# VHH binders against q9y6x5: the designs that were tried, part 190

Target 1, 379 residues: q9y6x5
Amino acid sequence: LPPKLLLVSFDGFRADYLKNYEFPHLQNFIKEGVLVEHVKNVFITKTFPNHYSIVTGLYEESHGIVANSMYDAVTKKHFSDSNDKDPFWWNEAVPIWVTNQLQENRSSAAAMWPGTDVPIHDTISSYFMNYNSSVSFEERLNNITMWLNNSNPPVTFATLYWEEPDASGHKYGPEDKENMSRVLKKIDDLIGDLVQRLKMLGLWENLNVIITSDHGMTQCSQDRLINLDSCIDHSYYTLIDLSPVAAILPKINRTEVYNKLKNCSPHMNVYLKEDIPNRFYYQHNDRIQPIILVADEGWTIVLNESSQKLGDHGYDNSLPSMHPFLAAHGPAFHKGYKHSTINIVDIYPMMCHILGLKPHPNNGTFGHTKCLLVDQWCI

## First folded at step 7 (VHH)

Design zb14 (framework vhh_5j56_2)
Fold by ESMFold2-Fast, scan of step 7:
Structure zb14 (fold): chain B 379 residues (1-379), chain A 128 residues (1-128)
Amino acid sequence: as target 1 above (379 residues)
Amino acid sequence: QVQLVESGGGLVQPGGSLRLSCVASEFSGFTLDYYAIGWFRQAPGKEREGLSSISSSGGSYTSYSDSVKGRFTISRDNAKNTVYLQMNSLKPEDTAVYYCAADLPIYGESYWTEYDYWGQGTQVTVSS
C-alpha cells in the first residue's frame, strides 16, 4: 500500500497559544506523535505566501506568491482574491499535489488549501472543493475522508484548510484571553472530531497526519498607527499592498518617493528593493515592488480616515509571535518526540520523503526534519 | 453562505442625501462581524465600480474611491446585521444601481479584493 499523508492547516495558529491555553485533544495527538514547538515561516508572514511555501519548499521570491495582494511589473497584471484562479500567479513553482499526481500516478485531494482550486502546470488535484468560506469544517472533513477511503487510483496526498484562529485573532487580538480561549477550545474540539473520524473509518493507524499553520498573530492598537498620507501624497505612487508590509510602486522617480518615506516614522523601515535584508529572502522576483515599507511588530500602516485591526501578521519572520507550530502523527513519525525549531520550507522535502516523491529543487533542508522520522538516523 | 439585501435607494435631487442599508442573513459558521463589506455601483453601459469598503470586526479599516471620498461614509452595526453607506452632496453622475457585497477574508484581510457574496442592488437616481 502506498504511504498516505493528510496535511491540515489552522490559519494563524501562533505557537505560543500551545503554552497559554488547554488543548486536550491536540495533546493526545502529540503524545503518540511529534511536536515542533516553533516553525520559522517565510517573509512576509502572510497566508497565501506561507501556505504556498509549505507545499513547494520555496521562499516567496522563488515561488512567486509574494503577498496576498500583488502586481507583476513584467506582465502588468494585478493579483486580488478574484484573480487567485489565474494560473499565471501560481506557475512559478510546482506544489506537492502536482508532483504526487505526475511522478507516482496517484491521486490528490484538497479541501480549501490555497492554490488547490487552480490548475498549476495544467494539473489540478484529482478531488477538490472550490474555495467557499461558508463550508463547515465538518463538510471539508467528510469530503477528505471519503476521498482518502474511496478513490482509485488511491488518494495519497490530501490537504485540509480552516480559517480559524486567524479570523478571530484579527477581530479580538491575541491578548483577548476570554474570546481567544473560546475560539481555541473550538479548534481543539475540531481536532478531536478529526481523530475520531479517522479512527471510525479505519484510517488512523496507517495515515500520516500533519497539523500545522502558516503564521502567528500579534496585538495591534489604535495607539500604534503609521499614517502613510502624512508621509506622501497618493499622486506620487500606486499602493499594491498596505499593512504591515506596504508595497509601493512609484509614479515618479523612485529616489524621490524613497526620500519622502525614509524618515516618516520611527516605527517603520523603508527599503529600496535592492536594500531589503538578505535574511528575508525577499528580493528576486518581479512581483516585489521597487520600495517596501516594513512596520515594527504591532504597528499598523494606515491611510487617512482609517483605524486599525486588533490583531495582525505579516511582520518580520524572526519574531516569535509570527511563528506557528507543527504536530504530526502516523507510521512515518516517532512517538512522544519534541523538536525545538524547523524552517517552514523544510516541511516540503520531509513530505516528499514520506510519500516517496522526488522533490523539485527547493530551499528546504531534509536534515532539519530527519529526527522526526522513524526511518532516519538522527545526527 | 451569507445573503445580502440593499435598501434606501430612490430618486433625489442634486445636492441631496441618501442612506443605503445592507442587511445580512443566512450565516454559516461566522457572524457578520467576520465579513468585510464593500459598496459598489453600476450605471447603464458602464463597468461595476468599487466605492467603499469596511473591514471585518469593528471596521478597523475603511476605504473610499476618489470619486466619493469626503461625500460618502461607510459604517457597520454588527448587532443589527447591517452595513450603511451615507451618501451626501449627490451628483447626477452618482446615478446607478448600488450593490453591497460581502467577503470573508480567506487568506488574511484585504479590503481591496473582489467580493464573493452580492446583494440584488438598489437603484439610486439623482436628477431634477
Scores: ipSAE 0.000, ipTM 0.233, lowest interface PAE 12.9, mean pLDDT 87

Design zb15 (framework vhh_5j56_2)
Fold by ESMFold2-Fast, scan of step 7:
Structure zb15 (fold): chain B 379 residues (1-379), chain A 128 residues (1-128)
Amino acid sequence: as target 1 above (379 residues)
Amino acid sequence: QVQLVESGGGLVQPGGSLRLSCVASEFSGFTLDYYAIGWFRQAPGKEREGLSSISSSGGSYTSYSDSVKGRFTISRDNAKNTVYLQMNSLKPEDTAVYYCAAGPFYEGTLSPYEYDYWGQGTQVTVSS
């Protein structure tokens, strides 16, 4: 029987939440599995980019999902909706479910993971749900477990995505202990439901389960706003993405736009595309705009005084507040092992190893995750 | 900057229809086609719920919440600086204040936390 893997993402689950709140179900999962305390995600620290990096092992400039809102300068296409099913946006990489289906005649299953409802290189996840935020966690779990048990060819790779605690992190901010405590307790209960469902269906003992996230969350404030209107008139540029990383497409001379923006705020860095720091790996793609603005942690870029966000992400990936964690359990993983840090791009080659797949060229380093695995020498 | 004004709300019987309009007034050179638009509602004691979104430019991409899919239709007319929400087969549970919101991005979303420009709302009451 081939090895099986379920990859679960709780969007916006900041690593430091594990230190400030009790997670009895997650702690039981970790006790019999592994924990990576911090996962260093890719820049920009946003949902679509990081979810695609997890399943491709590539930096955003390489896989082409460079933001949640994008413009491609060569083709003049706009990424206009979370329901945009144009394969063009996703075709610069090969995600693991495509490789899984093509190398071994195996099936993949997906409940809402970004990209899984899109045919990529003419291959769509064997079983999937069209993205809809209104669908309950229980319905997603019911479909995934049904497909894991009742598929031919067998489902060997499955994904499950949940929008919390990200939505509440934006609404309340991560420093709202009362509201975040309630939200995080509910997440822990969902983890308990997941484990119990897998046990009841006889899947638990032979299934590898990874629980991770794409990014963290930081506190924002109405006192920390950067108003672009104070520095530049709207007629000079097209805004492709706003906050906390603004993507600017100049309508006039690029140098004129840059000069108006470079001294706009002490809490924002302004980069010409070729000057974006190499450590971001955010330069070599036509979907990265000629001028990029990067707000300092907790600062929000606006076109007026109003913002309803009390928490946000997208900031510098070196910030611990932007880091998620990774926990895993199953036959491939050690029991009771704790590891400090991996890169989010390292998850892909680890998953390929577990599934017996040959990885596509990627930016991950298998050696970074070998201490998590029972069939590898850690030292 | 953009200012949004909703209209077309009112009292309607169950099973009836209303068309809401969201009109944009500009102050700093952006035209409506730069903005993705979302329609939201808020019933007393509840959070703002995303109902439908339409992408920027020509509005090639739309999304709908399950509660309104098949009953509500979003559309845009950039020449008239207006976005519409056609609401059919209205139910008592559709009673709420309806808001339009604009974001200076291409991707439409049903999350209220991503939009920076909001109208003041228009009341819709579905009652016998």
Scores: ipSAE 0.000, ipTM 0.200, lowest interface PAE 18.5, mean pLDDT 88

Design zb2 (framework vhh_5j56_2)
Fold by ESMFold2-Fast, scan of step 7:
Formats: C-alpha cells, sequence, structure tokens
Structure zb2 (fold): chain B 379 residues (1-379), chain A 128 residues (1-128)
C-alpha cells in the first residue's frame, strides 16, 4: 500500500495555548507521536498565505497568496477570501495535492483547506468540499474518512481545515481565559473524535496524521489603535489591506504618500516596497503594494473608527505569539519525541518525503525535520 | 529537483540574432512561474558573468548587465514553461557557453552562487 497522510489545521492555534490549557486528547496523540513546540510561520502571519505556504513550501512572495485581500498591479485584479476563486491567484505555485495526483496513480481529498476548491494548473483535488463555514467538523471528518477508505485510485493525501480557535480568538482575545478555555476544550474533544473515528475504521495504524495551524493570536485593545485617517487623507491612496499590515496603493506620487505616513505613529513601521526587511521574504511579487505599513504587536490600524477585534494576527513572524505548533503521529514518525522549532515552509518537503513525492523547488529545508522521522538519522 | 535545458545556441555572424530558450519540466504540473531565472555566460579563460534575470512573481522585475543592456531581452512564456533570452546585435565578444539557472525563489540576482538549479549550457559562437 502507498503511504497515506492526513493534514489537519486548527486555524489560529497559538503554540503557547498548549502550556496554558489542558489538552488530554492532544497529549495522548503526542505521547505516541512527535511535537514541534513552535512553527515559525511566514510573513504576513495570515490565514490564506500561511495555509498555502504549508502545502507549497514557499514564502508568500513566491507562491503569490500574499494576503487575505490582494490587488495585482499588472492585471488590475482584486482578490478577497470571501468572493474570488479565480485560479489566477493560486497559479504561482504547485500545491502538494496537485503533485500527488500527477506523479503516480494517486488521489487527493480535501475538506475546506484554502485553495482545494480551485483548479490550480488545471488540476483540482480529486475529492473536495466547496468552502462553507457552516459545515460541521463531524461532516468534514466523515467525508475525509470515507474518501480515505473507499477511493480508486487511492487517496494518499487528505486535508482537513477548521476555523477555530481563530474565530473565537478574534472575538474574545487570547487573554480571555474563560471563553478560550471553553473553545480549546471543544477543539481537544474534536481531536479525540478524530482519533476515535480513525481507529474504528481501521485507518489509525497505517495513516500518518499531522495536526498543525497557520498562525497564533495576540491581544488587541481600544487603547492601541492607529487611526490612518489622522495620518493621510483617503484621496491620496487606495487601501488594499488594512490591519495589522496595511497595503497602500498611491493615487499620487509614491514619495509624497510615504512622507505623510512615515512619522505618523510610533507604533507602526512604514516601508517602501524595496525597503521591506529581507528577513520577511515579502518584497518580490506584483501583489505586494508600493507602500506597506506594519503595526507593532497588539496595535490595530483603523479608519477613524473603533475595532471590534479583541485578538488579531498578521504581525511580525518573529513574534512567539504568531507561532503555531505541529504534532504528528503515524508510521513515519518517532514516538514520544519533542522538537523545539521548525519553519512552516519545512512542512512541505517533509510531507513530500513521507508520501514518496519529488518536491517542487521550495524554501523549506528537509534537514530541519529529519529528527521527527523514523527513516532518518538524527545526530 | 528541477532539471533545466537550454536550447537555441549555435554559430551566428556578427550583427546577427539568436533566441535562447530555457525549459524546466520534471513533472506534468511543473511551472517556471515561481522561480527567479537568471542567464549567465562563461567564455574560455574568464569567470562566469551574470547577464539578465527575471523575477519569480510574475516577471515584473527584470535586470540586465551593462554589457548586454539594450541588446538582450529576457521574457517569460508561462503557458509554455519557458524563459527566453533574445540576443540582438551579437558581437564576437559574446562568444561563450550560455547557462540558465533557477532560484532564488524570490526576487532576482546576478550572483551565480544564489542559484540552486543549473542547465548544462548551450554554446554561442559569433564568428564570420
Amino acid sequence: as target 1 above (379 residues)
Amino acid sequence: QVQLVESGGGLVQPGGSLRLSCVASEFSGFTLDYYAIGWFRQAPGKEREGLSSISSSGGSYTSYSDSVKGRFTISRDNAKNTVYLQMNSLKPEDTAVYYCAAGPLYGSSYFSDEYDYWGQGTQVTVSS
């Protein structure tokens, strides 16, 4: 039988939640598998960009999903996560499910992972669900397990996405222990359900399972707002993305717009595109706007209004609050091994190795994940 | 890994033109769209010289060395998974082995050590 892999994402699962809350089901999963305590994600630390980095092994400037809201200066197209499924946005990279389907007689299955309901290079996941946030975790799990057990060619790569704890992290903030405790307990129960379902169907012993996330969450406040309208009149620019990374398309001279913004707040950095720090790997793409504003952790950029978000993400990827974790179990993985840190782009070449796929060129380093794998030497 | 293949080299008279092609095709779904592609040359007894580069993102950033600016043009055809180097007004001093290289996976670079994947090269000879 070919190797099989299920990749599960709980959106916005901050790494240090594991230390501050109890996860009995996740701890049982980790006890017989591996834990990476911190995954250093890509900048900007947003949902669509990081989910696409996991499955391509590429920085955002390379795979082209550079934000949840984008504008392409060459083609004049606009993207938002709520209304645009044009393959144009996704075609700058080849995600792992496409490679999986094209290298041998294999199928892929997907429950709501970003990009899986879009034909990418004329290839769509063999089995997929059109994105709908109202579909329960149980229904997503039922479809994935059905496809893993009953498909020809066999499903060898499957993905499962869940919107929590991100939605609650935004609504309550990560410091609301009462509400976050309730949400995180429910997630742990869903992990228990996942493991139980796989065991009942005879899939557990031969399936590799990765549980990870795209980013963390930090506490925001009405006391930490940057009012962009106090910096610059809206007639000078088009706003492509707002917070905590604002993407500014000037309507007038770029230098004039930059000069109006650069000293407006001590709690944001203002960059001309060519001056964006190299460590972000966020410069070389037409969808990255001429001026980028980066708010300090916990600060929200607003347009002369209050923000209702008590938690947010998108901030500097060096911040531990922006980091998710990775846990994994299965025949490819050691049992009871704990690792400190990997880069989120390292997940792709590791997954290719597990599936026996030849990876497309990528920014990941296979050596960073070797210690997790039973068929590799860790010295 | 990516395998790159250059084509379009040959013998040409001074003042003539050649178009070099660079193709990367390991798998059916493979594309050059996410690579920065650089063109380099090496003449006998000389170091490898960077000539031109085109960015990974959509080809919005192109660069040329002073020795070829105005004579050479780099372009992408993403539908054909091909990067071209159009060489016009060729001179005897353009005689070299020409290489395409893929990487870095962001931006563009003239430095050969920043490219991870290289073709075997194609000979260009400018002579009467």
Scores: ipSAE 0.000, ipTM 0.114, lowest interface PAE 21.7, mean pLDDT 86

Design zb3 (framework vhh_5j56_2)
Fold by ESMFold2-Fast, scan of step 7:
Structure zb3 (fold): chain B 379 residues (1-379), chain A 128 residues (1-128)
Amino acid sequence: as target 1 above (379 residues)
Amino acid sequence: QVQLVESGGGLVQPGGSLRLSCVASEFSGFTLDYYAIGWFRQAPGKEREGLSSISSSGGSYTSYSDSVKGRFTISRDNAKNTVYLQMNSLKPEDTAVYYCAAGPLYGSSYFSEEYDYWGQGTQVTVSS
């Protein structure tokens, strides 16, 4: 039988939640599978960029989804064109579902993973759902399992995306133990439902399942605001993205805008594009703006107003609070193995190996994930 | 300073319709087309409720709360830098102050905390 893989993302699932809350269903999954305690994500630590990095193995500067809000300086397009879905934004990389369909003549299935309802290089996921946050986890799971059992050509790669605990992390902040405990228990119950459904349908024994996330979450406060309007007049620039990484397109001389911003707050770093730290791998793309502002952990950039956010992400990817985890179970994976850290870009070449696909050139290192796999040497 | 301005509110009979508009204030360097836009309402004595949102990716992703699904429609007109909420089959329970909010989130969110910019609100009253 050809290998099959289901990739599941719970948005904003901070790795440290595993230590501070009880997850009986997830722990049972891990007991017979593998756990990577920390996944070092890409900068910026946002939903769109990191979800696309998982499925391409590329840094944001290479795959082109550099933020949740973007402007392309060469084509002068904005990532908010209301006329239709524009493949332009996604075409700088080839995600794994496209590779799966083109190399092996197999099908892919998707329940809400970012990019799966857009034709990329003239190829859309064989089965997909248009993004709608109101669709229940159960309906997403029912569609994915139906497609895994009833597809021609067979579905060998499937994705499932869920918005929690990110939405609640923003609303309550990760330090609200009462509310976060309730939310995380519900997620653990959904993991239990997932495993039970796969067992009932006869899929469990032959399916590889990865449960991961795109980023973590940190506590924000009304006491930690950076008012951009106190730094610079709005007539000097166009704002492409605001917080916690502000993307500034100057309307006047770039150096003049930079000088007005550079010393405005001790709680943000201001970079000319060519001065962005090399360790971020966030420089070589026309969608990265001439000036980038990076807020310190827990600080929110605002425009002369209070922020409603009690939790946020997007911060420096070296911060443990920004890191998700990865758990996996299935015939490709060892049982009861724990690994410390991998890079989020390492997930893509590992998934290609499991599916028997030739990976497109990528920033991941297959060697980092070898110890997770039964067919590999761990040295 | 309020960056977003709502309009189109007013008094309407049960079963009637209203179209709300959300426009950016005249503010150099700010446009709605960079942002996901959400519509929220707050009835007297209640917390703010999320109703609908439209994504920054060309309006390809829309979301509706169960209380308004099938009755309300969100849309964008980027040429006019405006977001609309078409409200049909209005009920007395829809009486509230309606707010437009902008945030850089992918897709839709019902959580007000995910939105960075808010309008002043426009009153909608559904009464005989």
Scores: ipSAE 0.000, ipTM 0.197, lowest interface PAE 18.0, mean pLDDT 86

Design zb4 (framework vhh_5j56_2)
Fold by ESMFold2-Fast, scan of step 7:
Structure zb4 (fold): chain B 379 residues (1-379), chain A 128 residues (1-128)
Amino acid sequence: as target 1 above (379 residues)
Amino acid sequence: QVQLVESGGGLVQPGGSLRLSCVASEFSGFTLDYYAIGWFRQAPGKEREGLSSISSSGGSYTSYSDSVKGRFTISRDNAKNTVYLQMNSLKPEDTAVYYCAAGPLYGDSYFSQEYDYWGQGTQVTVSS
């Protein structure tokens, strides 16, 4: 029957954690599979945008999930992490599980990947869990493996999402080696549990598994704050998103708001929407606000208050601290191959190839991932 | 200066009810409707416990700890820039200082440490 793929995300797994900490289970996975050392994610380097880019192969301006908090001025709708079940926000793209289900004899399964509990183009994942962060990794894994073994039509695409090490990265910061060592060791143990369970259930030999992440993490400090209230009075604008990329909706003339913000901090770039750098691919969508503020790495934008975050992400996607990694194992992948860098949008056309799906138009380049695959010539 | 202000605490008998309110300070320009809000409590000598969370503007997603599920209800009134915690069937073990906190949450987890702004707390005492 058709090839099968399990896509696993550990949120906020910064690529250089692999160099600075020991991962015996992940290293065994990589030894018999492939490693991409850096994945260049999309801007802004936030959870929902990058998770949707992985499964659509599109930049944020094209798929419409442009931030974790969004506002549509025409419809007056607001989006947040927790109110993402309105299909309106997700309907600007077709994620891979929707395409997978539209092929004959195929089902999809999901343990909490963003968007999988939403009907997108009238299609919801065949098997899914409503998002709940209190549900253990063990329970998510039990459901995914049950669905992979006991589905008709067969599950050929499955996803599994886990909130760590992102939550601990925010709480402790990535430079807290004691706490991060403990968290990352637990993640490595979860990877060991994943592999062992797939082997025990007879799934391991014939299943393609990708382990990746959406972004990295950088160290923040109370010594690196940008107080937006010192720049501009709140009566002049509505705040749609705050830090480290602030989305500003003017209540008065846009040029006047821009002029008040333009030179307020040496650690923040202020852009009119049309002046946002082309390299970000973050301009051509109505959900991108008229003025965007971008803080320098490690700087936090605040409203006349201290920040409790010791780590954050959302920064410029050229920063290595914002980059995740990708590891993969299975019949589609070479064994013991290491690759330097791919773009996060390249994952989608690679996954479509593995599953035998025709990809929707996308921003990825299949050629960038060819060297990972046994059925492709690497020149 | 961004300040969250809790109100509605006090002394109540076992089985009673209280409604806590969380508002942003008047001069901050801070609006609660762009943030997820969590309610937490801390009893003397114990660690801070997450109780409930509600998503940002336009959302109706709520989460509850097992200790309060079915007894406590979180709600939002964006027109009043206020988040409420309705507490019913109060027990002596609910005695604590109650805090609201604002910040974007990954998903709807009230156990997230990603809260940026905290209130000063309001005392709830359940005693005869």
Scores: ipSAE 0.000, ipTM 0.267, lowest interface PAE 12.6, mean pLDDT 86

Design zb5 (framework vhh_5j56_2)
Fold by ESMFold2-Fast, scan of step 7:
Structure zb5 (fold): chain B 379 residues (1-379), chain A 128 residues (1-128)
Amino acid sequence: as target 1 above (379 residues)
Amino acid sequence: QVQLVESGGGLVQPGGSLRLSCVASEFSGFTLDYYAIGWFRQAPGKEREGLSSISSSGGSYTSYSDSVKGRFTISRDNAKNTVYLQMNSLKPEDTAVYYCAAGPLYGSEYFSSEYDYWGQGTQVTVSS
């Protein structure tokens, strides 16, 4: 039988939550599997960009999902919603579920992972759920396990996405121990339910399971606001994305807009597209706007209003607060192994190896994940 | 489940003001601020029209349709699990049933198909 892999994402699961809170179910999973303590995500440290980087192994400038809100200057199209069904936004890369279906005549299954309800290069996940935040974790899990056990051709790659702890991280901020403790305990219980369900259905022994996330979370405050309206009038630009990375499309001369913005706040860096730091790998795509504003960690860009947001992400990907973790268990993985850091783009070639797929050209390095795998020798 | 209830509608003279409230309660531990909230209206014999939205976390991002921009203001009070629509300089053409709706966890646009939960509506009548 071909190898099987379930990829699970808990949105906004900051790596250091593992050190500050108790996770009995996740710790049992890790004890018999592997843990990567930090995953260095791609810039911008947002949900859609990083979820697509996990499944393509590409930087955002290469896969085309450059933000949660986007504008394409060539085609004049706007992207602003998780339910955007236009393949145009997703067609600059080939995600692993498409490769899985096309190379091996196998099936893929998806519970809400970004992009899985869109036909990409005329191929949609064999089994999928249209994005709907009201659908419970239990219903998503029931569908995934049903498809893993009862499909022909067999489902060999499955994905499961859950919106927490991101939503609560935004509401309460990561420093709110009381509320975050409650939320993270619920997530740990869901991990326990996942493992128990897989064991009861006879899937656990032969299934590779990866639990990861797309980014972390940092504390914000009403004392750390950048009012963009104090810098520049609305008539000079169109706002494509706001905070903490603002994407500015000038309606007038780009240099004039840049000059109005460049000295407006000591807590914001202003870049012309060609001046964006090379280390971000965030320059070579028509969906990256002519001017990008990058707020310092914990600062929120606003339009003449207050922000009630107590936590946020999207900041510089060198910040440890923006990093998620990766835990994995299954026949492909060592037991009780701990690794310090990988890049989020490294997950894709590792998953291709586990599934026996030829990866599309990508920015990941298979050597970075070799130490996690039983059939490999690290350096 | 999220339950949405609109209030604050009624009869008002042209040039008057009303403040609509959208209250949400949630028993599973979610709150209204997990969702993008949109305000919509529907007049007799017309299609449902999107008016304003506020992002899924705090008041960091708001949007308005051209027909209400400068007259209507959307805001949140997350401690009270409430979203408001302040309506100023009301006109007879603003007469409609007003709905609040909770959308995806992240920000969303004025597509009614993108919103998961709808209130039952509150009538606003602007009469000379």
Scores: ipSAE 0.000, ipTM 0.201, lowest interface PAE 15.2, mean pLDDT 86

Design zb6 (framework vhh_5j56_2)
Fold by ESMFold2-Fast, scan of step 7:
Structure zb6 (fold): chain B 379 residues (1-379), chain A 128 residues (1-128)
Amino acid sequence: as target 1 above (379 residues)
Amino acid sequence: QVQLVESGGGLVQPGGSLRLSCVASEFSGFTLDYYAIGWFRQAPGKEREGLSSISRSGGSYTSYSDSVKGRFTISRDNAKNTVYLQMNSLKPEDTAVYYCAAGPLYGSSYFSKEYDYWGQGTQVTVSS
């Protein structure tokens, strides 16, 4: 029987929430499984880029989902919304569900994971749900568990995506203890529901389950705004993405636009594409614009006044506030093991190993995750 | 095809308030939270004017033209797939047809060119 894996993402689950709030269901999951306390995500620390990095093991410049809003300079295409179904945007990489279906006679199932409702290299997830934020966690879980139990060829890789705590993190900010406590308790209850459902269906003992996230969250403020309109007239450029990483496509000379922006704010770094720090691995893609602005943690780039956001992400991936965690349970994983840090790109080769798949070339290092796995020697 | 529908227009006295709503037609399956939304107006004999913009979901950044700054407020309710324009301290010069528009930009823009989908407009009249 082939091994099975369910990959679950709670969007925007900052790693240190685990220290500041109580998660009885998640703690029971971890007690009999493994915990990675910090996952160092890829830059930019945004939802679609990092979700695609988890399932490809690639930096954003390599997999092509470089932001939630994109413009491709070669083809002149715009990414019209975050759930755009044009395969063009997703075809620069091969996600694990495609590999799972093509290397072995196996099926994949997906509840809302970014990219799973798109044919990628002419292959769509065997079972999937079109993205719709109004669909409950319960309905997503019901579909995933039905497909895990009732599919031929068997579903061996399944994904489940949930929008919280990201939506509430943006609305209330991560420092709003009252609202965040309520939201995080609901998430812990959903984890309890997940485990109970898997036990009731006889899946729990033989299923590998990974619970992770794409990024964290930091507190923003109306006192920490960078107004682009005070630096440069909007007629000089097209704005492809705004905050906290602004993607600027100049309508005039690039150097002139750069000179108008470079001294605009002490809380923003301005980069010509070729000057973007190498440590970001955010340069070698036509969808990365000629000028990138990177706001300091907690600062919001705006046009004129106002921002509705009390929390945000997208900031420098070295910031602990941007880091999610990873917890896992199942026959592939040790019990009661705690690990400090992995890179988010390391998740892909680990998942390929668990499923017995040959990984496509990737930026992850299998050695970083060996200590989590029962069939590996840890030194 | 996407259809945007404005509502909440009407006749109001100077100094009064109106709240405009922008919704996608319920049969379209279109989700507004993945688009930047702009509010524009056009009075008889005048050019179309950009008023306010709100970025897509994943961060609601807002912008306002000088003519409405401090009087108008743009907001989203993504659960209702609706964008609002709250208009306070209305003046006779605010009389116009008001349009909402959706575009693929994450950020805000006052350029009509950046918006692919437009509503048919709702009349706002500020008069004694």
Scores: ipSAE 0.000, ipTM 0.184, lowest interface PAE 16.4, mean pLDDT 88

